Miniprotein binders against Mucin-6 (MUC6). Designs and how they scored, part 41

Target 1, 185 residues: Mucin-6 (MUC6), of Homo sapiens (Human) (q6w4x9r395to579)
Amino acid sequence: GHCSLEGGSFVTTFDARPYRFHGTCTYILLQSPQLPEDGALMAVYDKSGVSHSETSLVAVVYLSRQDKIVISQDEVVTNNGEAKWLPYKTRNITVFRQTSTHLQMATSFGLELVVQLRPIFQAYVTVGPQFRGQTRGLCGNFNGDTTDDFTTSMGIAEGTASLFVDSWRAGNCPAALERETDPCS
Below, E stands for the ipSAE of ESMFold2; O stands for the ipSAE of OpenDDE; V2 stands for 0.75 times the mean of E and O plus 0.25 times the DockQ between their complexes.

## First folded at step 7 (miniprotein)

Design zt22 (from xt9 with L74I)
Fold by ESMFold2-Fast, scan of step 7:
Structure zt22 (fold): chain B 185 residues (1-185), chain A 98 residues (1-98)
Amino acid sequence: as target 1 above (185 residues)
Amino acid sequence: GSAEEIRKLVEEAKKHLEEARRLFEEAKRLAEEGNLEEAERLLKESVKHLDEAIRLLKEAARLAGDLRLTRELIFLAIELALLIYRVRELEEEIEREE
């Protein structure tokens, strides 16, 4: 399955449900029992343009008991707080430059992340078939049914994105969150 | 003075983050040993340090404006969020065992 984080603030879930949100926090993209060592994929959103009403992806994080990999829009890659030269390899994860504008994080456990650095920071998450029906977070539940893609961290299926997104915040944030609004031109 | 003030706030926030991490690691060890009451107490102390680090980071962000400290502030915010996430996971585990 494929989940995308594009255009600064647009998300398309694994079941192909599109939505937009406005928030400046770290959010859980993907949790699954298929991720080893309590692994989770997270996205960091902040304001990036001259208009402070826009929300943009600024970093993607893979967190497990072994690794704390951060890939930022500035092309900085860290693991457990230390900057790493590319290609960077661990036992199960390799981060490398796929093209002049793209970094890739490949794993041995069925998760793949590609980030576009230019012209706009964007992320693309691919998961293998073993993740079907076993994902939760902003990327949805990957069960083939879009009607329950907005399932909150409490297990409630919502009809709108705002409560869904807020439920997947990875803790309290230094900046106040913004509400979901209509797409900007 | 703003740049110096921001650096001071960031350094103080980092100290609170490191103390919160130390307390979290000790709480996790105690929970694994079955000492849930002491683990919960240390976890509560960890949360106090996380709250203070967040307060300091908010003040640093307010003062930063157009200064070139956004990368450091973003990375500190990420570290805080990740530790908050782990604290919540452990709180839920302890609650489930009790």
Scores: ipSAE 0.127, ipTM 0.581, lowest interface PAE 5.1, mean pLDDT 79

Design zt23 (from xt9 with L74Y)
Fold by ESMFold2-Fast, scan of step 7:
Structure zt23 (fold): chain B 185 residues (1-185), chain A 98 residues (1-98)
Amino acid sequence: as target 1 above (185 residues)
Amino acid sequence: GSAEEIRKLVEEAKKHLEEARRLFEEAKRLAEEGNLEEAERLLKESVKHLDEAIRLLKEAARLAGDLRLTRELYFLAIELALLIYRVRELEEEIEREE
């Protein structure tokens, strides 16, 4: 499965449901029992540009009992609060510069993350087939049905993105605003 | 027990992070006004608080077994990493001006 965080505020779930939201918080992007050591992938959004209503992805975080890897839009990679030179390797995770504008985090457990640093900070998440029907968070539940992709952290399927996104906030932050757009537009 | 110890560590780390941010914002303001010496002094003090926050969060993570506390630690680690980057940027900017 493939999930994308693009254009500052657009998300496409593993089941290919597109949505847009505006928020300034850290959000759970992906949780799964397939991730070792209680791992979770998280996305940080903050105000962007000169508009008060625009928000953009500013960092992606992989968190587990062993690792706290942060990749920021300013090309800084840290693990457990310490800056790392690339390539950076742990037992199960490697972070490296894939191209002059892209970083990749490869793992041994079926998760791959590619972040575009320029011209716009964007993230692309790939998961293996073992994750099918076993994911939670902003990337959806990966069950082949888009009608329940907005399943909140409390297990309720919502019809709109804003309640869904707000349920996956990690921390104390303002409520998200949403815009749903046609992907063909 | 350990749950209360973790909460105390997290709360102390939050206080250090808040003080580091306050000192950073003041250092940035002073640097913009041309007071580079005082900006450097406050930036160094901000770094001291960041180092202490990191130490406290590492201790809390070692003790954590509660999922709710784990989420709080995740949030703090992200905020800390972003502030560390901003501090390094300002240090470089001040060095260029001196």
Scores: ipSAE 0.000, ipTM 0.133, lowest interface PAE 15.8, mean pLDDT 75

Design zt24 (from xt9 with A81T Y85F)
Fold by ESMFold2-Fast, scan of step 7:
Structure zt24 (fold): chain B 185 residues (1-185), chain A 98 residues (1-98)
Amino acid sequence: as target 1 above (185 residues)
Amino acid sequence: GSAEEIRKLVEEAKKHLEEARRLFEEAKRLAEEGNLEEAERLLKESVKHLDEAIRLLKEAARLAGDLRLTRELLFLAIELTLLIFRVRELEEEIEREE
């Protein structure tokens, strides 16, 4: 299955349900028992520099007990807080430059991530068939039915994206990701 | 100037993050050994350091005045979020065992 984070604010789930995303926090894209060592894929959003009211993807994170891989819009790749030159390889994960504008994270466990760096930072998530019906997060539950794609972290199917998105916040949004709104507007 | 003040705030936030991480790893070890009471105590101490790091990052972000975060602020914010997430997971695990 395929899940995309495009145009700064649009998401298409593994079951092909599109929705608009607005937020300035870190969100869980994908959790699954098929990911080794409590693995999770997360997306970081912040206010867009171009549009007054819009938010944009600024980083993608793969977190497990062994790895904390961050890929940022500034083309910096870190693992466990240390900058890595590409190609970067571990036993199960390889991060490399696929094209002049795209980075790829390939894994041995059926997860693939492609990140577009320019002109807009975007992400594309691919999972193997073993993930069917076993995913949770912003990318949906991959069960072949779009009517329950907005299933919250508490297992409730919502009719709107807002409550669904809020339920998948990875933790308290760090103060550094918050921006003061204009007191007059 | 603002750049020097931001640097000092970031350095202080990093020290709190490092202490929070140390306390979290020790709490995880104690929980695995079955010492849930001491693990919970250390997690509460870890949270205090996380709260202080967040406060310092908030001040640094205000001084930056930019529409986007500087690279260092962004990565520090991500590390804080991920540690908060792990602390919450361990807290819930301990509650289930008690």
Scores: ipSAE 0.342, ipTM 0.698, lowest interface PAE 2.5, mean pLDDT 81

Design zt25 (from xt9 with R86Y)
Fold by ESMFold2-Fast, scan of step 7:
Structure zt25 (fold): chain B 185 residues (1-185), chain A 98 residues (1-98)
Amino acid sequence: as target 1 above (185 residues)
Amino acid sequence: GSAEEIRKLVEEAKKHLEEARRLFEEAKRLAEEGNLEEAERLLKESVKHLDEAIRLLKEAARLAGDLRLTRELLFLAIELALLIYYVRELEEEIEREE
């Protein structure tokens, strides 16, 4: 399946449902039991230009118990906070320059990420058939039915993108810099 | 703002983030060993350091005007968000096991 983050604010899910959102936070793009070591793919959005109504993708993060790979719009690749020369290889992940404007993260576990650096920072996610029906996050549930692609982190299918997107925030927004300390429902 | 003042806030925030991470990693290890009581105690301590890092980062962001420091703030914010996510995941895991 294919999921894309394009034009700064447009997302197309694995089931090919397009939607637009606005936000300035780190969002869970993909979670799945098929990802090793509690792996997750995340997207970081921030304000763009002088208008607060404009937001853009600024980084993509692959996070697991072993790796914290950050690919940023300024062409810096880090793992666990350290800048890496490309091609960068681990046992299961390789990050390399596919073209002068594109980076690719290839994995042994059925996940591929292509990042367009210029003219606009964009991301393209490909997952193998083993992920079918086993994904959650902004890219949808990959079950072949677009009507439930807005399934929130609480497992509720919404008719609109707003509640869906907000439910997939990865903790408190860095832009807001606020954390709730009590054990809310 | 003052570059020196912002740098001090960023360095202090980084120290709290590093301590929160250390406490989280220890809590994760203890939870995996079945020592849920001690894991929960360390997670609460980690959260206190995360709260302080957030406070310092807010102050740094309020004062920021340097392009170089703005990039450092972005990476620090990303690191902070990721650790908050992992702390919440572990808190939920411990809750389910209790």
Scores: ipSAE 0.015, ipTM 0.368, lowest interface PAE 7.3, mean pLDDT 75

Design zt26 (from xt9 with R21E E89M)
Fold by ESMFold2-Fast, scan of step 7:
Structure zt26 (fold): chain B 185 residues (1-185), chain A 98 residues (1-98)
Amino acid sequence: as target 1 above (185 residues)
Amino acid sequence: GSAEEIRKLVEEAKKHLEEAERLFEEAKRLAEEGNLEEAERLLKESVKHLDEAIRLLKEAARLAGDLRLTRELLFLAIELALLIYRVRMLEEEIEREE
């Protein structure tokens, strides 16, 4: 399955459900028992520098008991707080420059991440068939049914993206709590 | 000037993050030993340090005047969020044990 984070604030889930959100937090993109050592993929959003977008993707994080890999829009790659030169290899993960504008994180456990650095920072997540029906987070549940793709961290299927997105925050973020609710202001 | 004030805020936030990490690691050890009550107490202390670090980081970002976080502020924000995530996961695990 394929999940994309594009154009600053647009997401397409593994079941091909598109949505948009506005938030300036770290969000859980993908959790699954198929990820080793309690692994999780996360997306970091901040205020956008472009006039049409409120927020934009600024970093992607892979967190497990062993690794804390951060790939930022500034083309900096760190693991456990230390900057790494590419190609960077661990036992199960390789981060390398795929093209002049794209980095790739390849894994031995069926997860692939491609990050576009220029002209706009974007991310593309690919998971193998073993992940079907076993994913949680902003990328959806990968069960072949788009009607429950907005399943919150509490297991409730929502009809709108806002409650879904808020439930997948990795931690408390003051900016998210101040979300504007009046469309006429 | 403001650059020196931002640096001081960031350094203070890093100290709170380090203390939160130390408290988290101790809470994890206590939970593994079955001392769930003390583990929860230390996790609450860790959260207080994380909240203070976030407040300091927010003040630094406001003083910087940028719409976007600088590299140093971004990585600090990520570290804080990841530790908050780990604290929450451990809290949930402890609640299931009880």
Scores: ipSAE 0.587, ipTM 0.795, lowest interface PAE 1.5, mean pLDDT 82

Design zt27 (from xt9 with K28E E89Y)
Fold by ESMFold2-Fast, scan of step 7:
Formats: C-alpha cells, sequence, structure tokens
Structure zt27 (fold): chain B 185 residues (1-185), chain A 98 residues (1-98)
C-alpha cells in the first residue's frame, strides 16, 4: 500500500482516501505490530513561513526502541540525536540519496519511505502486503475500505478529518509548535 | 539581549530533557524487572521535567518571534514529543500489567 503527504498539508491514505488538515504537532503516521521493537513512523508539521493559518510538513521520524531517525526539510538526517552522512546503514534500515532531490529510507521489514526535499518537502510511504489490516495512524487502517480510514487512536470511526487527526498527536504537542499565542502585553 | 536569553532558555530546557530521559530509561529498566510501583514513580518525575522543558521551549519560541521554528528549536521540540510518546506508551503498558 501507498500513503502520501504532499503540498504541505494534503494526505492520501493507504486505501486512497484523500484529506487535508491544518495542524502543528508531531503526528503518528503509522503504527503496526509488523514494525519491529515498537516501531512507529511520525510526521512533524509546523506553521508555514508566510501564513499562520497554513501548515507544512517539516520532518519525518522513524522511532523504535533501537532507532530515532529524523529526516528534516533542511536535509539533516539524524539517528538518536547524531547527524549522519549518507548512505547511512543500520542492521535493518538504510537511508540514502535516491536522486538529487529525494532521500529514501529502505527497511528489511516491509516499510519504505521516500522524502522529496525540493521544491517542497513531501513524503511517500510504501508498505508490503503483510501490513494489510494491521496499520493505524494518519495513513489509515489499510483494510480496503475507505469509509473507516478516519479511525481515531481510540478505535472510533469519524466522519471528518479534524477529530481523526487530533487523536493521532504523538503525546502532548510541545507549546513551541502551537504558536497561535499573540503577545498579550 | 533576546538572543542570549533564548540560548539560556534552550540550554535549561535541554538539561530538563536529559534528566527526563535518564528517569525514563531507569523506569523502563524497573518495569522490565517487574518493579511497577517504582517505575510509575520515576515516570511521574520524568513528566515534571518534560513539562518544565516544554515551558522553557515555549518561552524561547516566544522571544524568537519567528513564524517558524529554527532548526535547533524544531529538533528540541521533536525530542520532547518523542519522549512524551514513549512515557505515555510505558504508562499504558504498566496499567495493563496491573
Amino acid sequence: as target 1 above (185 residues)
Amino acid sequence: GSAEEIRKLVEEAKKHLEEARRLFEEAERLAEEGNLEEAERLLKESVKHLDEAIRLLKEAARLAGDLRLTRELLFLAIELALLIYRVRYLEEEIEREE
């Protein structure tokens, strides 16, 4: 299956349900028992540079008990807080430059991530057939039915994207990502 | 000026993040050994440090005045979010065992 994060704020789920959201937080894209060592794929959204009402993808994170791989819009790749030169290889994960404008994270467990760096930061997630019906998060449940793609972290199918998206925040959002507060002075 | 104030806030936030991480790692070890009560106590202490780090990061972002986070502030925000996620995950696992 294939899930995409494009145009700053557009998402298409594994079951091909498109939606748009405006949020500034770290969100869970994909959780699955098929990911080793409590693995999860996450997306980080922040305000755009020109409008407080628009948000854009600024980083993608793969988190497990062993790895904390961050790929940011400024072409910095880190694992466990340390900057890495590409190609970067671990036992199960390789991050490399696929083209002059694209990075790829390939894994041994059926997950692939391609990140477009320019002209706009975007992400493309591919999962193997073993993930069918076993995914949760912003990319949907991959069960072949788009009507329940907005299933929240509590297991409730919502009709609209807003409650769905909010339920997939990774913990509490850091206040710095929620910069709607004007100086009250 | 504000640049020096931001630096000090970020440095203090990082210290709280590192203490929260240390407490979390010890809590994870204790939970694996079956000492759930002490693990929960350490997770509670970790959360206090995470809350303080978030408060400091929020103040640094306010002083910076930018429409978007700088790279340093963004990576700190990501680290805080990921550790909060891990703390919540472990709290839920401990609750299921009890």
Scores: ipSAE 0.554, ipTM 0.787, lowest interface PAE 1.6, mean pLDDT 82

Design zt28 (from xt9 with R88Q)
Fold by ESMFold2-Fast, scan of step 7:
Structure zt28 (fold): chain B 185 residues (1-185), chain A 98 residues (1-98)
Amino acid sequence: as target 1 above (185 residues)
Amino acid sequence: GSAEEIRKLVEEAKKHLEEARRLFEEAKRLAEEGNLEEAERLLKESVKHLDEAIRLLKEAARLAGDLRLTRELLFLAIELALLIYRVQELEEEIEREE
């Protein structure tokens, strides 16, 4: 299955449901029992340009008990707080420059991430068939039914993106607090 | 605000993050040893430091006046979010065991 984070703030789920949101927080993209060591993919969004209401992807994070891999729009790759030169290899994960504008994170457990660095930061998540029906987060539940793709962290299927997206915030981050202080009319 | 004012807020936020991390690691060890009550107490202390770090980071972002987070603020925000996520996971685990 394929999930994309494109055009700054557009998301297409594994079941091909497109949506857009405006938020400035760290969000859980993908949680699954198929990810080793309590692994999770996360996406970091920040304000875009001069527009208060526009946001864009600025970093992608893979977090597990062993690894804290951050890939940022500034072309910096870190693991557990230390900058790494590419190609960077661990036992199960390899991060390398696929093209002059793209980085790839390949894994041994059926997850692949491709990040476009230029002209706009974007991410593409690919998961193997073993993940079918076993994913949760902004990329949806990968069950072949788009009507429940907005399933919140509490297991409730929503008809709109707003409550869904908010439920997948990684804690009460600074950007989330700012968003709550200045709600859209 | 001045760059120096922002730097001081960031450094103070980092100290709170480091203390929160220390408390989290101690809480995790205590939970593994079966001392759930003390683990919960330390997690509550960790959360107080996380809340203060978030407040300081929010102030630094406002003083910067930029629509985009600088690299330093971005990585600090990421570290805070990841630790908050881990604290919440451990809180849920302790609740299930009790």
Scores: ipSAE 0.496, ipTM 0.766, lowest interface PAE 2.0, mean pLDDT 82

Design zt3 (from xt9 with A77F V87A)
Fold by ESMFold2-Fast, scan of step 7:
Structure zt3 (fold): chain B 185 residues (1-185), chain A 98 residues (1-98)
Amino acid sequence: as target 1 above (185 residues)
Amino acid sequence: GSAEEIRKLVEEAKKHLEEARRLFEEAKRLAEEGNLEEAERLLKESVKHLDEAIRLLKEAARLAGDLRLTRELLFLFIELALLIYRARELEEEIEREE
């Protein structure tokens, strides 16, 4: 399955449900028992430099008991607080430059992350079939049904993105706002 | 000047983050040893330091007047968020075992 974080603040879940939110926090993008060592993928959003009313993706984090990999929009890759030259390899994870504008994090456990660095920072998450029905977070539950894609961290299916997104905050941040329709954005 | 004040707030936040990390690691070891009551106490102390670090970083951002986090502040906010996440996981584990 495929989940995307595009255009600064747009998300498309594994079940292909699109939504948009306004938030400045670290959010849990993907949790699953299929991720080894209590692994979780997270997305970091900050305010846009052009408008304080807009937010954008600024970093993606993979966290496990062994690894704390951060990939930032500034092309900085760290693991456990130390900057790494690419290609960077661990036992189960390889981070490398896929193209002049894209980095890839490949894993042995069915998770793949591709990050577009330029012209706009975006992320693309691919998970293998073993993850079906076993994911939670901003990318949804991957069960083939879009009606419950906004399942909160407490297991409640919401009709709106704002409560869903706020339930997946990893940090102590202000509540995200679901933006009004803006056809120019 | 404001730049000096911002740097002081950031350095104080870093100290709180490091104390929170130390307390978290100690709490984790105690939980693994089965000392759940002391683990919970240290975990709550760790969270207090995390809350103070966040408050200091928010004040630094306010004084900076920027709409975006600088690279240094971004990585500090990420570290705080990840430690908060781990603290919540450990708290849930302790509650389940009690």
Scores: ipSAE 0.579, ipTM 0.797, lowest interface PAE 1.6, mean pLDDT 83

Design zt30 (from xt9 with K14Y R21E; at its last look DockQ between E and O 0.74; V2 from the best seeds 0.00; counts 0 for: pae E 1.8 > 1.5)
Fold by OpenDDE base, look of step 8:
Structure zt30 (fold): chain B 185 residues (1-185), chain A 98 residues (1-98)
Amino acid sequence: as target 1 above (185 residues)
Amino acid sequence: GSAEEIRKLVEEAYKHLEEAERLFEEAKRLAEEGNLEEAERLLKESVKHLDEAIRLLKEAARLAGDLRLTRELLFLAIELALLIYRVRELEEEIEREE
């Protein structure tokens, strides 16, 4: 399954459903029992302009009981809050520079993350087949059905992205604005 | 002037964050031991500190006046969000066990 965060405010789920939202919060991208130590992948969005529609991805975070990894445009911060030299290795996670503009987080448990740093901060999430039907968050539920991708944290299927996205907020933030558009358009 | 004020706000926010983290860890331990009542109490205290940190962050962000958060403010915001997430997860776990 492939989930993408592109163009500042566009998301394509594991089931290939594209949608757009505008929010300035930290959101849960991926939760799954297949992630060890209660792991979760999160996305951090912030303002990129003066209008409410000018929002962009500014960081990706992997959080577990053992690890905290923040990938931003300028640095990688780990558990101690300090920037680390790459490659950075933990027990089952490696963060390294893939290209001059791309970082990669590789894991031993079927999660891969590629982050484009410039010119636009973008993220690409790949999960193995063992994750099918066992994912939740902004990346959807990876069950081959696009119609139920907007399932909230409470298990309610929404017809629009705004309530869906808001349900996956990690912290307190304003309500998200939605526009369901094809990010490839 | 404003830079120094922002620095002070951030510093104070981190103090609250640290206290919130301490309380959370203690709550988690107690929950694991089956002392759910005390765990809930500590989580509530943790949330109070989180709320104060968030308030201070918002004030700092207002003073900064940037379209995007500065590095320091951004990472503080992330840390707060992550702890809020952990607190909520633990609260849900405790609720399921009750």
Scores: ipSAE 0.376, ipTM 0.727, lowest interface PAE 1.3, mean pLDDT 90
Fold by ESMFold2-Fast, scan of step 7:
Formats: structure tokens, sequence, C-alpha cells
Structure zt30 (fold): chain B 185 residues (1-185), chain A 98 residues (1-98)
């Protein structure tokens, strides 16, 4: 299955359901029992500098009990807070430059990530068949049915993207002060 | 100047982040040992340090005057979000055990 994060704020789920959102936070992109050591893939969105988009993807994160890999739009790759030269290899993960404009994170557990650095920062997630029906997050549930792709972190299927996206926030959004101080949250 | 003030705010935020991480790791060890009450107490202390780091990050962003985070502020924001995520997951685990 294939999930894409394109054009600053467009997402296409593993079941090919497209949607767009306007948020500036770290979001859970993919959680699955198929990811080792409580692994999760996350996407970071910030305010966009271009007039045709309010928010844009600025970093992708893979978090597990062993690894905290951050890939930023500035071509900085860190693991556990330390900058790494490419190619960077662990026992199960390799991050390398695939082309002059693309980085790839390859894993031994059926997850592949390709990040386009230029002209626009974008991400492409590929998961093997073992993930079918076993994913949660912004990329959907990968069950072959698009009608429940907007399943929130509480297990409720929504008809619109807004509540779905908000339910998958990984933490507070320090850069979105007005939204966090809204008394009617 | 404002650049020097931003740097000091970021350094102070990282100190709070490091203390929050230390408290989180200790809470995780205590939870694994079955000492859920002490683990919960340390998680609350960790959250206080996270809240302070977030406050300092917001102040640094305000002084920067930019609608977008600089590289340093972005990485700090990511670190804070990831620790908040880990704290939430551990809190849920403790609730299931109790």
Amino acid sequence: as target 1 above (185 residues)
Amino acid sequence: GSAEEIRKLVEEAYKHLEEAERLFEEAKRLAEEGNLEEAERLLKESVKHLDEAIRLLKEAARLAGDLRLTRELLFLAIELALLIYRVRELEEEIEREE
C-alpha cells in the first residue's frame, strides 16, 4: 500500500482516499503492531511561506524505543538528537540519498519512506501486505474500504477530515498559540 | 539583542526538555517495576517541565517575529511533541494496569 503527502497539505491514504487539511502540528501518520518496538511514523506541518497554501510538510519522523529519526526539509537527518551523515545505517533502517532531490528510508520490517526535498518537500510511504488492515493514523486503516478511512484515534469513523486529522495530533502545537488558547477546545 | 535573547530562551527550553526526559525515563522504569503511584508522580513532574519548555519556545517564536519556525525552533518543537507523545502512551499503560 501507498500513502502520499504532497503539495504542502494534501494526503492520499493507503485506500486511495484524498483529503486536505490546514494544521501546524506533529501528526501520527502511521501506527501498526507490524512496526517493531512501538514504532510510529509522524509528519510535521508548519505555516507555509507561499500564498496558495496555509501549511506545509516540514519534517517526517520515525519514532521507536530505539530510534528517533528526523528528516527535515533542510536535508538535516538526525537520530536521537544527533546529526547523521548519509548513508546512515542501523540494524533495521538505512537512510540514504536516492537522487539529488530525494532521500529514502529503507527498513527490514516492510516500511519504506521516500522524501522529496525539492522543489517542494513531500513524502511517500509504502507498506508491505503484512500491514493490510493493521494501520492507524493519517494514512488510514488499509482495509480496502474508503468509507472508514477517517477513523479517529478513538475508533470513530468520521465523514469529514477535520475531526479525523485533529484526533491524530501527536502532541501540543506550540507554534499555533491562538488555536491552543481557544477556551472551547 | 533579540537574537541573543532567542538563543537563551532556546537553551533554557532544552534544559527543561532534558529534565523532562530524565523524569520520563525514571517513571518508565518504576512503571515496569510495578510502582505505578511513583511513576505517575514523576510523569506529572515531567509534564511540568514540558509545559515550561513549551512556554519558552512560544516566547522565542514571538521574539523571532516570523510566521514560520527557524531550524532551531523547529527541532525543539519536534523534540517536545515526541516526548509529549511518549508521556501520553505511558499514562495510558499505567491506567490499564490500575
Scores: ipSAE 0.608, ipTM 0.824, lowest interface PAE 1.4, mean pLDDT 83
Fold by ESMFold2, look of step 8:
Parts: structure tokens; C-alpha cells; sequence
Structure zt30 (fold): chain B 185 residues (1-185), chain A 98 residues (1-98)
């Protein structure tokens, strides 16, 4: 299964459902019992470009009870907040520079993450077949049915990407900034 | 100026984050020992600190006025989101055990 985070906040789910959103928060990208130690993959978005409504991916985070790995354009940071030199290895996870423009996080538990650092920050998530029907978050539920990929954190299928994405917010954030308008218009 | 005020807000936010982490870890140990009422009390206090840290972050971001969050503000936002996520998971675990 493949999930992609591209360009101006475009997402394609594991079931190939495309959508776009605007947001400046941290969101749950993938949760699954197949990830050890209550693992989750998260995506961090911030405002971008000259367009006042545009947002884009600025970091991807893997978090479990044992691991915290933050991948941003300029650095990889773990548990204690200090940048790590690549390659970075744990028993089950290796983060390394795949090319001059791409990083890869490879794992023994069927999750692979490729991050394009330049020219724009993008991410590509691949999960093995053991994840079928066992995922939650912005990447959808991987059940082969696109009609319920917008299932919220409360288990409700929504018809719009905006409500779905907002439900997967990992914390409080200034979501209201996404809809600011010029008071002179 | 604004840069000094932003630094003060971020430092204060980190103090709240640190206290929230301490309370969370203590609540986790209490929950593992079966002391669910005290664990819940500590988690509520942790959330109060997290709420204040978020308020301080939002104020710092507003004052910064940058197109994107600076590195410092971005990582503070990430740390807050991650701890909020862990606190919520522990609250749900405690609810299931009751």
C-alpha cells in the first residue's frame, strides 16, 4: 500500500483516494496495531508561498513508546531534541540519505518512508500487506474502498476532506489561520 | 523588542511543557500501579500546562509574523502535539481499565 504527501497539501490515500487540504498543524498520518510500541506516523504542515491560503508539508514524525524521529528539511532530530548524523539506526529502524535530495526511513515492521527534501518537501509512505484494513489517519484505512477513507478519529465517515483532516489533528493548532481573509475585501 | 518577547514566550512555554511531561510520567507510573484516581488527577494538571504552553506558542507565532514557523517554534509545536497525543492515549487506557 502507498500513501503520498505532495506539493500544496495534496494527499493520496492507501486506497488511491486523492484530496487536498489547508492546515498548519500536526496530523496523524498513520496509526496501526502493526506498528510496534503504539507507533504512529505524523505529518506537520505550515503556511507556504505567497498565496495566503497555501500550506505544505514541513516535517514527518515517527513516534512510539520507544522512538521519536522528526524529519524536516534541514535535520533529523530524535528523543533529546538534538540533530543526528545519518545514517541513524535503531534495532528496527534505519534512517539514511537515499540520494542527494531524498531520505529514507526503513523498518523491519513493514513501514517504509521516503522523504523528498528538495526542490519541495514531500513524503511517500509504503506499508506491507499486513497493514490491510488496519490503518487509521490521513492515509485512510487501506481496506480497498475509497468511500470510507474519510473516516474521522471518532469513526464517522465524512463527505469532505476538511472535516476528516481536522479530526486527525494531533494537538491544538492555529487552524483558524487557514481561513483568514483580508478585512478590506 | 518583538524578538526578545518571542524568546520569553518560548522559554515560558518550555517550562510548561517540562512540567506537563513530569506530570505525565508520574501519572503513567501511578496508572501502572493501579492508582487510577491519582493518575487521572495528574493528567488533568498536565493538560492545564499543555493548554498554557499552546497559548504561549500561538502568541509567539503571531508576534513572529513569518511566512512559516521558525525552527524553534516548529519544534515546540511538534513537542506539544506529541505530548498531547500521549496524554490522550493514557487517558483512554485508564478509562478502559475502570
Amino acid sequence: as target 1 above (185 residues)
Amino acid sequence: GSAEEIRKLVEEAYKHLEEAERLFEEAKRLAEEGNLEEAERLLKESVKHLDEAIRLLKEAARLAGDLRLTRELLFLAIELALLIYRVRELEEEIEREE
Scores: ipSAE 0.483, ipTM 0.766, lowest interface PAE 1.8, mean pLDDT 83
ESMFold2 (binder alone), look of step 8: mean pLDDT 83; pTM 0.819

